# VHH binders against NADH-ubiquinone oxidoreductase 40 kDa subunit, mitochondrial (nuo40): the designs that were tried, part 11

Target 1, 349 residues: NADH-ubiquinone oxidoreductase 40 kDa subunit, mitochondrial (nuo40), of Neurospora crassa (p25284)
Amino acid sequence: ISDVTITRTGKPIIRNQGGRSSLGGHTATVFGATGQLGRYIVNRLARQGCTVVIPFRDEYNKRHLKVTGDLGKVVMIEFDLRNTQSIEESVRHSDVVYNLIGRDYPTKNFSFEDVHIEGAERIAEAVAKYDVDRFIHVSSYNADPNSECEFFATKARGEQVVRSIFPETTIVRPAPMFGFEDRLLHKLASVKNILTSNGMQEKYNPVHVIDVGQALEQMLWDDNTASETFELYGPKTYTTAEISEMVDREIYKRRRHVNVPKKILKPIAGVLNKALWWPIMSADEIEREFHDQVIDPEAKTFKDLGIEPADIANFTYHYLQSYRSNAYYDLPPATEKERREDREYIHML
Below, E stands for the ipSAE of ESMFold2; O stands for the ipSAE of OpenDDE; V2 stands for 0.75 times the mean of E and O plus 0.25 times the DockQ between their complexes.

## First folded at step 4 (VHH)

Design a14 (from n12 with T57K Y101W Y105T; framework vhh_7n9e_1)
Fold by ESMFold2-Fast, scan of step 4:
Parts: sequence; structure tokens; C-alpha cells
Structure a14 (fold): chain B 349 residues (1-349), chain A 122 residues (1-122)
Amino acid sequence: as target 1 above (349 residues)
Amino acid sequence: DVQLVESGGGLVQAGGSLRLSCAASGFTFSDYYMYWGRQAPGKGREWVSGISSSGSKIAYASSVKGRFTISRDNAKNTLYLQMNNLKPEDTALYYCARDSWYEGTDWSFDYWGQGTQVTVSS
């Protein structure tokens, strides 16, 4: 009724009927646990009985980790990506290590190279030093070492470095993710003015963060995932424009779309990041608007894991209803006619 | 360690009102999405309502929209469900549930209370 799988380190994993796993006796380290994906996988692993080691940089980020504490054990360790000893302490007792650390924009303290390449290298070296059974490294869609986008290029170079240090690394390339307070649906719904450079024409297959988290949990015990590269993407291709239209229908709010050519917007973003002490927007984020998602047909996918990914269209109401006024909660999404009327009204003012 | 204790159920005539409460303990209540679910006699469980950790995001099942109001008091670690214009088909055991995920994307729960019975006579 329960299936038992033995890991390479000799520890049993009990998978109950219904697809649930019992990870009692397993220790997992999750770097980047404070992000959207990290929070989900930490809770999932802890609920399955895993001891979860959570390296954290500061107390603010730690507050976002709502671990239950009555199943599994949670160990929180302060770390610095520049401090090798702190990385080693986070890894030394683990059966599996997840590296979810990444940045959408560079800062004065951390460049893309510092985080995606050097940081990943230090983590991989610690994983190798302590003979960790499984290492799962999260990269990105469009990872290409020759990409014009620094984010995509550094993610790809990070993959190469990690594989050179730990050849059995499982590499995961998620598409743009949606979920609660994501950087996709929330970003589109929370702004009154949508500022773009490519007219929202970029194409991709958005993926539910829950589906990615489920895949990451499976990779812990499924030895067939070792040394493999997975591209995790949703079932349907959308442009940002199409997603923005779904958002507009759902929230019934007026907003403006302002398109500024890349030649003008990128220099402004670069100057603001350097002149101001906090990032407002990134030149690299603007550049990514010009890159459609390219799917590698040779990479493994959700199909290889037996997971059916969710369509973002089925979740717009759930994630966006808080942006509606109470008067609109009972109404269906706005029709094409209603949305066209709203655009015309904005132009008249 | 985690406990959810529902109260406020009872017998009520059609068209009447009830207010359910859920007292939470053993965790930081203000960090969690919370839900109300129900199970009618001889039927499966169904989701009724959900509320985000801050209370800024609220959702209702279509069958209860306009009649039920979910709210929370993070200072008191308590979740509420105000039920108005009750119908015989609202008869069910009502459960308080804690979200298993930060995102609250479906009604995937890690903890449920034992429930409080609501019976609506016709």
C-alpha cells in the first residue's frame, strides 16, 4: 500500500497511496528559501517529515518562512554567500541541497556574476566536499551562456560551473512563474501604469510555482532525475499582452500602457540604478522583454515526472480577485466590448 | 501542537444568521492564509471561503457569495465566518483550515479543526 524507495545514502523514503512521500530521517538544505518557490518547497519538505535547513541572510526574510514545526524539524542558519564556512555549515549534514538563489537585477553588493556564478560555485564546492547525495540547481528558461541578457547568460554559466564540480547535479529551468504575490500577475495587477519597451509581445509558457515545487520534491528521491536538465513550463504559450488582457478583464480597473523604446528606457534605468541607492528598474529586465522563451526539445519536462502543469488562465480569478472592488466580485470577467470601452474612455481624458 | 477549534454552530431557521469562530493556537496565525470549508451529510468536502494573512485578499464560493462574510482578528488569533440568509442546503459540518502553502492557491490544507455543526431547518 506504501512503496519504499532507498536513496543512494541508504535512507528509506516511504511513498504512501495518493502520491505523498514520507521523508523522515532526510535532511534538506534550501538556499533561497525566502523566495516564492523556496517558501513552497520548504513547507512541502517539512510537512513530509524532512529536516529542513534554511540558510537566511536577515530576520526580515526569515519572517516569511511559515514552517509548521510539528512535522519535520527546521534549522535556521545565518549565512553569507561570501562566507564559505557558513555555506559549509548549511550543507555538511544534508542528504539533498537545493540552490534557488538568484537575482532579477544587480546591486552594489551583488552582481549577477557574484550570485549566479560565484555563489553557485561555492555552494557546489560545499556539496561536493561533504558528499551530498543529491544537488538540485535552479537555473532559468532561456539559459544561454552567449545570451545578450546578463541574467540568462550568468544563469547558463552557473549551470556549467555547477556541473563541472558536481556532475550529477539536476538542473531545473523554470519558465516565468505565477502564484500568490508573483512577479507576473501581481506586477500586472498592482500598477496603474504599465511601462514596457516591447509592447508586451514577448512569448512564454507561464508555469504554476506549485507545479515546479512538486517537481523539485520528486527530484529528491527519483534517481532518474540525476544528471538531467529539466525545462519546466506551462501547457500554453501566452504573450504578456494576452496575460495583461486577462488581468484587465478580472480586476475591472482602468490603467494606462506606456511603451518606451529600449534605446531610451535602458539608459534611464541604468542611470537610476547607479544614481539612486536602491534599484527602481533594471536595464537587463528591459532587455529580457525582447526575448521569447525558447524550449529545448532535448530537455526533460513535467511529462517525464508524471506531472500535468496548470494553465494560468484557470487561476486569474483566484490570484486577482483581491484587486477587484467588492462591487465586481460577483461579475464574470470583463468582456472584450467592456474592455474596449474602458480604453476609449481613458483616451478621452 | 497546532490547534484549530471551531464554535458558533447550531440549529437555525431558514433565513436566519449564525457567526462561526475559529480559535487558532500553536503557530503564528498572522502568517497564514485561512479557510472555511464544509461537509454536508453524504457529500464530499467543499471550499466555502478564504482570507489572506493580512486580510487584504478574500474569496467566496459562488454558492455563498453575498450571504457569507469571512474576517480575521490577528491580535486575537481568531477567524470568523458571518453567515446570513441561511438556506437548508447550507446544512453541514463547518471546518476551519490552515493553508499548507504561502500562496493559498487551492484549498490544500495542512491542518483542519474538528468542525462545528450547522443545521438549517426549512
Scores: ipSAE 0.000, ipTM 0.139, lowest interface PAE 16.3, mean pLDDT 74

Design a15 (from n12 with E103D G104S; framework vhh_7n9e_1)
Fold by ESMFold2-Fast, scan of step 4:
Structure a15 (fold): chain B 349 residues (1-349), chain A 122 residues (1-122)
Amino acid sequence: as target 1 above (349 residues)
Amino acid sequence: DVQLVESGGGLVQAGGSLRLSCAASGFTFSDYYMYWGRQAPGKGREWVSGISSSGSTIAYASSVKGRFTISRDNAKNTLYLQMNNLKPEDTALYYCARDSYYDSYDWSFDYWGQGTQVTVSS
């Protein structure tokens, strides 16, 4: 387990708590390896001696997947979630299977149901058919089959389906994750204008992708995690507004925030999604802004794994330094007073 | 700028055959999974067939399995759909598409062509 502390000067300190586990002799299949969490866990497992089977659809993403370390092996298998034989070939020789496949929005031909329910079902059936020892299925925070958000609802229905097929499935519900090339810090830092419907008021406990990856690795060899549901979240509750303010202080940028009520924005998103070749904004993504993270008291947490999750506030410099101009690169994060003084100066010009 | 242009549609008698083509530009065609979808008048879109970047992994919707054959020519940046034993129920606008299928922690895009109309008379 590793702790990472960032100094005021921006230098990271990595401290290992206890020795690393040895995964020599284990074969792990990771569905969804090309995503953020998938790339992390694949490299972690391979570096510790595991033979990692990576099913891939897209040759472009396969070429950009970097596996490091001289311990372990990587086996790349071409697959299609709608081709049962390709799924079976990916799992039949594995000791553990990780299902990290999911989508943030539906496409014209691939619904949330197609991926989160039917896709998960096919993977679970293959795992059961070949009697794989461990199956770890990654769901989501706020997984509730009755949720107004289709993303949360389909993730929950996917959990129910995989448990009905493979009762020993370990279900993992990560909170919104931060880390290298994340969908939180990077997304906020990469835009000049922030478009929202709920004034960035949604509350959640962001979790470090490294902590989630360590938990997933532990689940491979820790039999006490079988048949359990884990909710993996960070130690402190933040609103998106608070995180956006931390981002602004780190990158020394003034960004425009535009808030449009969902009664207006959702219909516009629906029309744009029909008119464009690609979705730029989905109705479900807008609806998710109105749902705070709800903790399931029945679920297990990082505490049950002996992992102490990191606070996002200690990582903003580490992940955002590349968004700074040369003039600001070596400076500490802008204080609220400093940012306010800059704004007043510009208005006085 | 990703562009997909379908061709080969038309009017055909029941039991007949048509071959659809999709010319891709603006990206490295050989790196991407490609698929064909269709939309019948007054109905939602339906996935028809998909093919991996190398062409080695292929899947079909149950409604077309055994009648349609998907293929690709990576040297020509072209996707094909050979349609045999056509039925009036196959009447639809046929689209080719590039899809990025990633886990929930990665970004994704779908790119679709304008479509080519296939009409099957009884």
Scores: ipSAE 0.251, ipTM 0.681, lowest interface PAE 4.9, mean pLDDT 78

Design a18 (from n12 with S100E; framework vhh_7n9e_1; at its last look DockQ between E and O 0.01; V2 from the best seeds 0.00; counts 0 for: pae O 10.6 > 2, grease 28.5 > 24.2, placed apart)
Fold by ESMFold2-Fast, scan of step 4:
Structure a18 (fold): chain B 349 residues (1-349), chain A 122 residues (1-122)
Amino acid sequence: as target 1 above (349 residues)
Amino acid sequence: DVQLVESGGGLVQAGGSLRLSCAASGFTFSDYYMYWGRQAPGKGREWVSGISSSGSTIAYASSVKGRFTISRDNAKNTLYLQMNNLKPEDTALYYCARDEYYEGYDWSFDYWGQGTQVTVSS
């Protein structure tokens, strides 16, 4: 048996007993689809029958994006964050738009402001122009327009801008995420020497990318999420040091930790970024090590969505197998569906 | 090794035109977004125009929109900037660049050429 929910555009969402949904007839645009969260939500929506529009800029990134979706259709549209027409073309036929675009460090082409504020503004303006039913904008934990961390400050100013343009925007502030090819477990496992400024003492509640993705999918059809701000974080507080210890135990290694005071490391990062064509580390990333996660008591959480978030401690084996001597031998063989879909779609790097 | 070599700069009178070229090598040119930036003496770097990997999506800074035209020839691995109705404030070192970027992820790299000087006299 199945339940039927009607969206604001009049399209049905069919929920089977057991929690499965059919998003057939829905079109979702996902800006930032090549990132960790973007890759997950694109495949989740496509598997449930949604037509997923993926704006892309570079053929390189497009060719390495792995997509599955027997019940859905994936449409890739070339765009530029500074080209209003290309943004409009990406959203004009959509029932929902997800903005996942962000930068972890600035480049000469894009500053934090260019992406988090101006880029978000152009997307919100296009969403408003075409009267898109749902707009979900992903911000960050610790979003504060007065933050001394430029990343947190620009994310917060982006929230303000999109809400002023599209008041029904759902704002999502995820904690540091863990999952397949994450920037947390993978980053810690991939190095032999860990270089920090704050002795890995920063505290946060890491969140599973799958739980965030489930929340984002629910926001498509759950009208109670409109105009709300959600902080999505895991059930337990950890320091990076505690997570690093879990990683060491899981990969059967003990890595060297080198701590360099911020006053010394930030100038060195600046010099290295000048000496190399690509940055090794960002001054803003170093500054973020000194900021514990602060929970906004006014924000809604997973409890408001009926989702129980997973504890990172229960997933270290799943995501760190590839860093052990024989981890790949322990993986179950890919399903026939996965093998068939892998032959049809471009793989992620 | 990524290499970007600009050419076509020079001295021109206000109201004049110049066409800049950028020869790219060391990577698959047709896979990447390309852009032109400029830096005037004593000023910061300014993004001027960008073009998608296929050439179908183009953007311009408001200061040059309607006067400059960006284009690319993927078969020749060459990026172009046609500059019309030049103004003294367009005087700058113009450089060709590639921004290798994952949207929604922290991976990004800039590759820049040495630049070609454009001087516009009053």
Scores: ipSAE 0.522, ipTM 0.817, lowest interface PAE 2.4, mean pLDDT 80
Fold by ESMFold2, look of step 5:
Structure a18 (fold): chain B 349 residues (1-349), chain A 122 residues (1-122)
Amino acid sequence: as target 1 above (349 residues)
Amino acid sequence: DVQLVESGGGLVQAGGSLRLSCAASGFTFSDYYMYWGRQAPGKGREWVSGISSSGSTIAYASSVKGRFTISRDNAKNTLYLQMNNLKPEDTALYYCARDEYYEGYDWSFDYWGQGTQVTVSS
């Protein structure tokens, strides 16, 4: 006997039971699969037996994609965000499309608008053209079309554009994510001097990237998530200062904090971002330091998905051990709670 | 030691043609997406055209589509831009660039050359 489901568009999907095959028969496209979050959703979908289409830009990123699923279930296709035909070929056979593409700062090739609005528009148009059953678009916390921060403003405008084109779009607004190769814990651990403009006073609810991946997987099969907006955030509010102290304690090093007025640091970051080949900081990133996370009370959360989000405090040892000096490398996790949980928890490295 | 060296610029009359080249070294050229950008006097940088690592996926800015052709020769580690029917508005410093990330929330790098000047006279 087989389990049968009916998609929103009326397609019957017959899936096998047992093992990892609960989502067999679905085809999913994941834009942004090479990024921090994309690796987790691709891995989850592949383990469940989905056919996963992975649009990629270059051979380097393709080779470094971390996938543990069956190779016969992963299809790589070359694309360019500015090439409509390549986007259409990526989605034409898919039941669900995930758009995870985004940028923390502008580059010479792509502005925030190019990525978050125009790129998202092209993807949504392709989704609508091929009548894809589900479109899941990853936005950001604090998405606000009137924000002083271009990142938050363009994310919000992107939400509006994709929903105008494909009204059933599921919008996902993750809080700042922590995990393997993150831009939170590793950013604080990797530098000797932490340059800030707001004294690390900004508050947010950091979210584990693995929990966000779990939520995204559920949105494929949970029909009640269509047309909804989800804000996905961790269980506790922290300042950046509090997280930085956890990092220093875990790595047995003290990072210096250098606070520079926004009037000075923001223009310098803007010039450096445009002139240098390597990432250091952006003007918009500095402005975002002055914006606490604001939770939308009308949005759905992890609770509506039956997911219990993890606390960043329980993961500092796992993600930061490599920053310890030789003298401290073998020491156990900094807290007894971390020691116990490290023994019991399956780590996704 | 990534190096990108542009050449082939110069002065040309409106309606004319130029072919730009970008010699790449210090990295595996065939692994990377490459693009051309330009910067006109008194204006910011503008993306012009991009080409996938294999050469099979190409995109153009609307202002140059139909007039410019991007290509690459992975055996020679060279990126090209054939520019036809040039207009005075195409006058700019043209530069080639590598390794632009826009997927996910990962680090973004961009290596670019010093550029080659293209000046189109009426």
Scores: ipSAE 0.378, ipTM 0.767, lowest interface PAE 3.9, mean pLDDT 81
Fold by OpenDDE, look of step 5:
Structure a18 (fold): chain B 349 residues (1-349), chain A 122 residues (1-122)
Amino acid sequence: as target 1 above (349 residues)
Amino acid sequence: DVQLVESGGGLVQAGGSLRLSCAASGFTFSDYYMYWGRQAPGKGREWVSGISSSGSTIAYASSVKGRFTISRDNAKNTLYLQMNNLKPEDTALYYCARDEYYEGYDWSFDYWGQGTQVTVSS
């Protein structure tokens, strides 16, 4: 028995009754599926019986997103963000597209502009060309075209571009995310020496990656979210310092904090970023330390989706317990090379 | 409907052993990471052990490492926890939980059982 659901644009979606979930039927392309947020979305969609198309670069061959059993189908397609044809191939059969591609740092191969603006533009054009029903574009907190931070500025410009091409685009602006592979809790926990320029005084509302994933999934099933902008942030405001203290308490270690003036550290970071192919720090990241999260009161939030966002304070044990000396995993320890490759892969998308 | 039913708990003397079982139904058991947790009186829930869908990946809390062994029989849709050298501090309600994600990404549980009481006397 198949149920037929009509999409926003009037296209029929056939849902087969059976298996784990009868809510499937969509074909979803998830750009950035290999990233932290992407994994959650892919899992959620697959569990709902959706076909999930995962565009991947050459390095993806190492990560097997295996959907087993009665779950949805996962299709992997090789693509290049600079290759329009490959992007089109990734979306041509999809009725929903997620763009989760957003690097926090520039690489030798891709600038912020290349990824946040030009890449997003190409994706949006493909979405429009193939009459994709839904397009959900993940931006960032503090997206502002006039921002001194290149990251925030380019994210905002990307928003503008995709909306201009596909006005029905849902824009999602998540706060700094925490989770299993975040760059917040784990960064603070893993490094012995933390270099900063603002004394960790920047304020933001950290958001649980799972909550963001849930929101993104829900948006697929709610056509009223089309053309809307969501700011997804946690329930409490924290400074990085407060989070750092929380991390130290949880891992029973004290991480050393060294504050270096921006005038000194930013140039150093700039040089390192150009010299190294893996992310350590970027000049823009340093600049971002001087920007508190700004909430747009007109934007929709978790509340509009009926989601109660989780407080980071409740999850420190779950995500940081492995940093305690007595955690036992019956896995061969990943080599440093493997860890580096994994990190690079996650950050490249 | 997804169901998890724990059994095997009871009263045991310190140094004794128990084997807990968790019977799963209503879902493809072999596709999910499974976990054991426990809650002692007056304390919050704590993670005890986890096992991947295939059983190839196993983890333990430091407090139970070397004493507890997690296993699963996918053919029987059953999760096990062998507890050896039990201590009074192991006294708790033990529950099994299913990971929301089949690959065990993040400690997100969507279902858990009613629990089985384990009491270790000194």
Scores: ipSAE 0.005, ipTM 0.278, lowest interface PAE 10.6, mean pLDDT 82
ESMFold2 (binder alone), look of step 5: mean pLDDT 82; pTM 0.830

Design a19 (from n12 with S108P; framework vhh_7n9e_1)
Fold by ESMFold2-Fast, scan of step 4:
Structure a19 (fold): chain B 349 residues (1-349), chain A 122 residues (1-122)
Amino acid sequence: as target 1 above (349 residues)
Amino acid sequence: DVQLVESGGGLVQAGGSLRLSCAASGFTFSDYYMYWGRQAPGKGREWVSGISSSGSTIAYASSVKGRFTISRDNAKNTLYLQMNNLKPEDTALYYCARDSYYEGYDWPFDYWGQGTQVTVSS
């Protein structure tokens, strides 16, 4: 597997992993390794020769980890975010710790505060106790302790807590991410009917998970990233409506769009959260539809890391090809003009 | 189809004990982290105790530590909660659950049982 990036001129470049950096002597702990970003960084670090410690809570999640490192080794440790000893065992021999743990929605038993604040606090305390060299904490875009969205507010309060415990913490705020198993392109492509409250008007700069992973790997060895806050976002602003249209063109399907005011939809989502089967929507997710991405001008960006982020428009074919029916698999996108103007790139493993 | 069925609740006097059981079916029980939660009539939801897939890592809420013991029998697909020295404050609906609260940026599916009522009289 190789890093894939697109130059300023719009030409795709496959970047060989390994470059100048050698991680053969490093031990990295990755909390949240079972998520999309976590799986990517684990495999990247293992391929660089790093010993990767993967705390996991159950065997099912562990079996989903496809670690293909040639020189590194993987150590898997059972842990519980509420068991301090298991967290300490996961970090005590590490040179770097990545905290990627987060929730997109609360369940009736686990709040955002439990994970984003208390969980982050316990991890930071363990990192400080064992004098770990580097601590990288992944927050979120729009992190603001006064946000009306609990997700954004708790992420921001988590940032404050970890930095108070470990001042050298590198804080990373990724924009909505796209990639092979994202919650953006695949969520849009996997549903026949799109249910929204704000007409898909929310604006943001989607970022490629590979670019975020490259930044996180650089933060391991680049001391200039210590004590810094990074806003990692893509090069172009899109609305969810524009992305949904790109998805429809790539998969040759029509999506029905149903817009329900939040005064009606939020109570319904709240009731569904109490059902025996947890529903895929939450009241907080609906509220987030009304918040455009706001970049902190004081934060560092990809420019400070020498990374040129990829445009989502150049990857829609690659990530959505499997959603096409056999009849449409070989056809170009519905709009020939757009395909010609916006170069589509296909990357093979 | 995932099923979690709790049993063992009832009325008990303060200082007494109860053992709750949760029978799991429809999935490979030994692959999943499991936990017990409760909801008292006038309080919000409270996480009580959790146990890793192998049973080697266990955690308790401070309110029950030292009095409750969580355990599992992977051969029988059953989760247990031994409750000792019960207090009136322990009165609640107790439920077992399989939850993905440690996962990020993906589609976790959380499952929980219908619950079993525990009432502790003074």
Scores: ipSAE 0.282, ipTM 0.697, lowest interface PAE 4.5, mean pLDDT 77

Design a20 (framework vhh_7n9e_1)
Fold by ESMFold2-Fast, scan of step 4:
Structure a20 (fold): chain B 349 residues (1-349), chain A 123 residues (1-123)
Amino acid sequence: as target 1 above (349 residues)
Amino acid sequence: DVQLVESGGGLVQAGGSLRLSCAASGFTFSDYYMYWGRQAPGKGREWVSGISSSGSTIAYASSVKGRFTISRDNAKNTLYLQMNNLKPEDTALYYCARDSYYEGSYDWSFDYWGQGTQVTVSS
């Protein structure tokens, strides 16, 4: 049995009895497609029969999309976030636009304001100019224009700007995401020494990138998501310390944790970033360690989409297996006794 | 190691022209977006112009649009900035840079910039 939904622009979407949609004839533009979340949404849209337009900045980033698997029709367009014409060319033939572009730290080319506010504004202006049916803008958890964290504040101001230009914008605020090549489990597993200011005590509900991708795909065909704001978070609250302990158990490694008070670490980070050719750590990243996730009770959630989010604890082995040596590959997570014995010999080797 | 070396700066009279060059090494130049920035005495760094890896997409700051032209030669690993109708307000240290990071990118990369070449425009 198939249901047919007509979009605002008159395009039909055919949905089969499993809730699966056929998006044949739809054109979707995905800004930020080369990122973790971008790959999942591109693959899902292509699998549903969409023509996917992927704006890319450089040839290096475009190469990573070749690992996505079965893509339908894919059109790659070179663009620059500061070039309005290139943004317009990426959008003018699209039925839906996804904006996934963001920054974890500022660079000399792009500040948080350049990307989260001005970049989002240019994309929204193009979406409005070409009468695109759906615009889905990805913000962040803790988005608050008055936040002490520039990242959270600029994300919130970006939400305000895009909603003022395109009132039907669907705003999505994902919690810290985990998954393949993530910025949470991979980041924790890839370093020998962890440098923090808040003892890894910050609390949040990590969310599976696959669940967020499923939500974003559903937002295309579910008209009830237009003009709505979604908080997408996982089912259980964790501290970074708890997640770090899960990582240590899975990879059988001894890692040093160094905690430096914020008033000392932030000036040092600022001096080092000014003195060196490349960024090491931003003051804003340090400040974010002091902010627990605050959920907006007025926002919609995965429950409004009929999605049950996955618990990070069920995926640590799956995503961290490659960080283990061959000697540990098939072993269960390290026991307390094994960790204690390793620690006793650290100065004797 | 990534290196960017700027050249072509100097003293020029208002209304004059200069051509800046940036020699890149230590990475595959043809794969990266490149840009020119500048820093005037006592002021922060300002983005001037950017160019895509292929050279087909370019952008300019409003203050230089119509006067400056960015270009690149991927065979020579060189970035150029042709500056025409220079004004005293264009006096700054000009540097070239590579930006290889977007938050949505799979690969961890760092932003790099050169030491700069001084441009002084007399009235």
Scores: ipSAE 0.135, ipTM 0.627, lowest interface PAE 6.0, mean pLDDT 77

Design a21 (framework vhh_7n9e_1)
Fold by ESMFold2-Fast, scan of step 4:
Structure a21 (fold): chain B 349 residues (1-349), chain A 123 residues (1-123)
Amino acid sequence: as target 1 above (349 residues)
Amino acid sequence: DVQLVESGGGLVQAGGSLRLSCAASGFTFSDYYMYWGRQAPGKGREWVSGISSSGSTIAYASSVKGRFTISRDNAKNTLYLQMNNLKPEDTALYYCARDSGYYEGYDWSFDYWGQGTQVTVSS
């Protein structure tokens, strides 16, 4: 045991130099645990000895949540964002609360405001009511209450609401994340045709979900993170086009790219959203294609946490090897010549 | 082959009651969070009520709280909506929906919903 950190409420956290922490006396609630980031933080906290409370709505998704470590350390509670009592029961005995809940698109019945603002407000009110030691609220890159994109605007308004209710809230704005079951690499690899509106020219610094998870765990015991806003992004700027090219090279495929102006594509996506409840692409997702990542110079970063974030280029093989046929499994990424030859073959079909 | 079939709608006078049913098939009903929604003529769809897989966690829209009761019978694969003290404003097509199961965050969306049952409240 190399050092001892004392939390705001006076609880010790004992850490050894090998990177393992003892969180045996701590209870953490993770809202949004069934999502990509949620699964990483839940398993990380559970393996460090923390009792993890997982609010869930849906038994089907709960069964897909695999937690390593002692099964007795995981408590699963049914809840609904519109049921204040269920939120309070999820938070009542916790030392730390993580809010990772979000939506990628609105529907006629469920808006971004319902989830990002009203839902966050109810969680923050419960955190304040039960005097929870630490509250970590996950927002998004480009969070700006005046954004033309409703996703970014509502995330920013959610930040304002939670900070007004619980001033010591740690706000985290992750860049687009990559990792196991991500919506970046796997989304790009799983489609035959790429449908875009801005030619995949949007720029951002993709971040490894494991690095974000490490930062979130550190925020539990590092009191210097209280009341701070962190922007968590990777070390290198990429366009979606560059990442798609890396994906094509890695999986030995050449996919068709269709670009449709947003004035045409947004109305179509809006109609599909209203008709199907589960559209492939929403009008707001199309609008987000026109917004490059803008760094807030006032926000803290991985540097303030002593974390060196990973480059997506070093992980494409690891996350995409399952999309390759057996013939290509152990080969290096496809060259430009190989991709051109594949395109010519496809045109013959 | 997921199917949701609503029934129990009809014409009722203001102050009256109706009980809606939704018969689910083609999936393990007891594993899913379920919702009731409605759509009035000339208005968008609106959420009415939701219920957890076990039935222990329930939520209502403010416009119906205290008048409507959502319930489920997992043995019969059926979702219910008991509507009391009906108002002309409750006139709408009522439909049930299953949670979508999207994997990022807590994604509030539906992957299946029924054709609906019409509720008309007179006067």
Scores: ipSAE 0.079, ipTM 0.589, lowest interface PAE 6.6, mean pLDDT 77

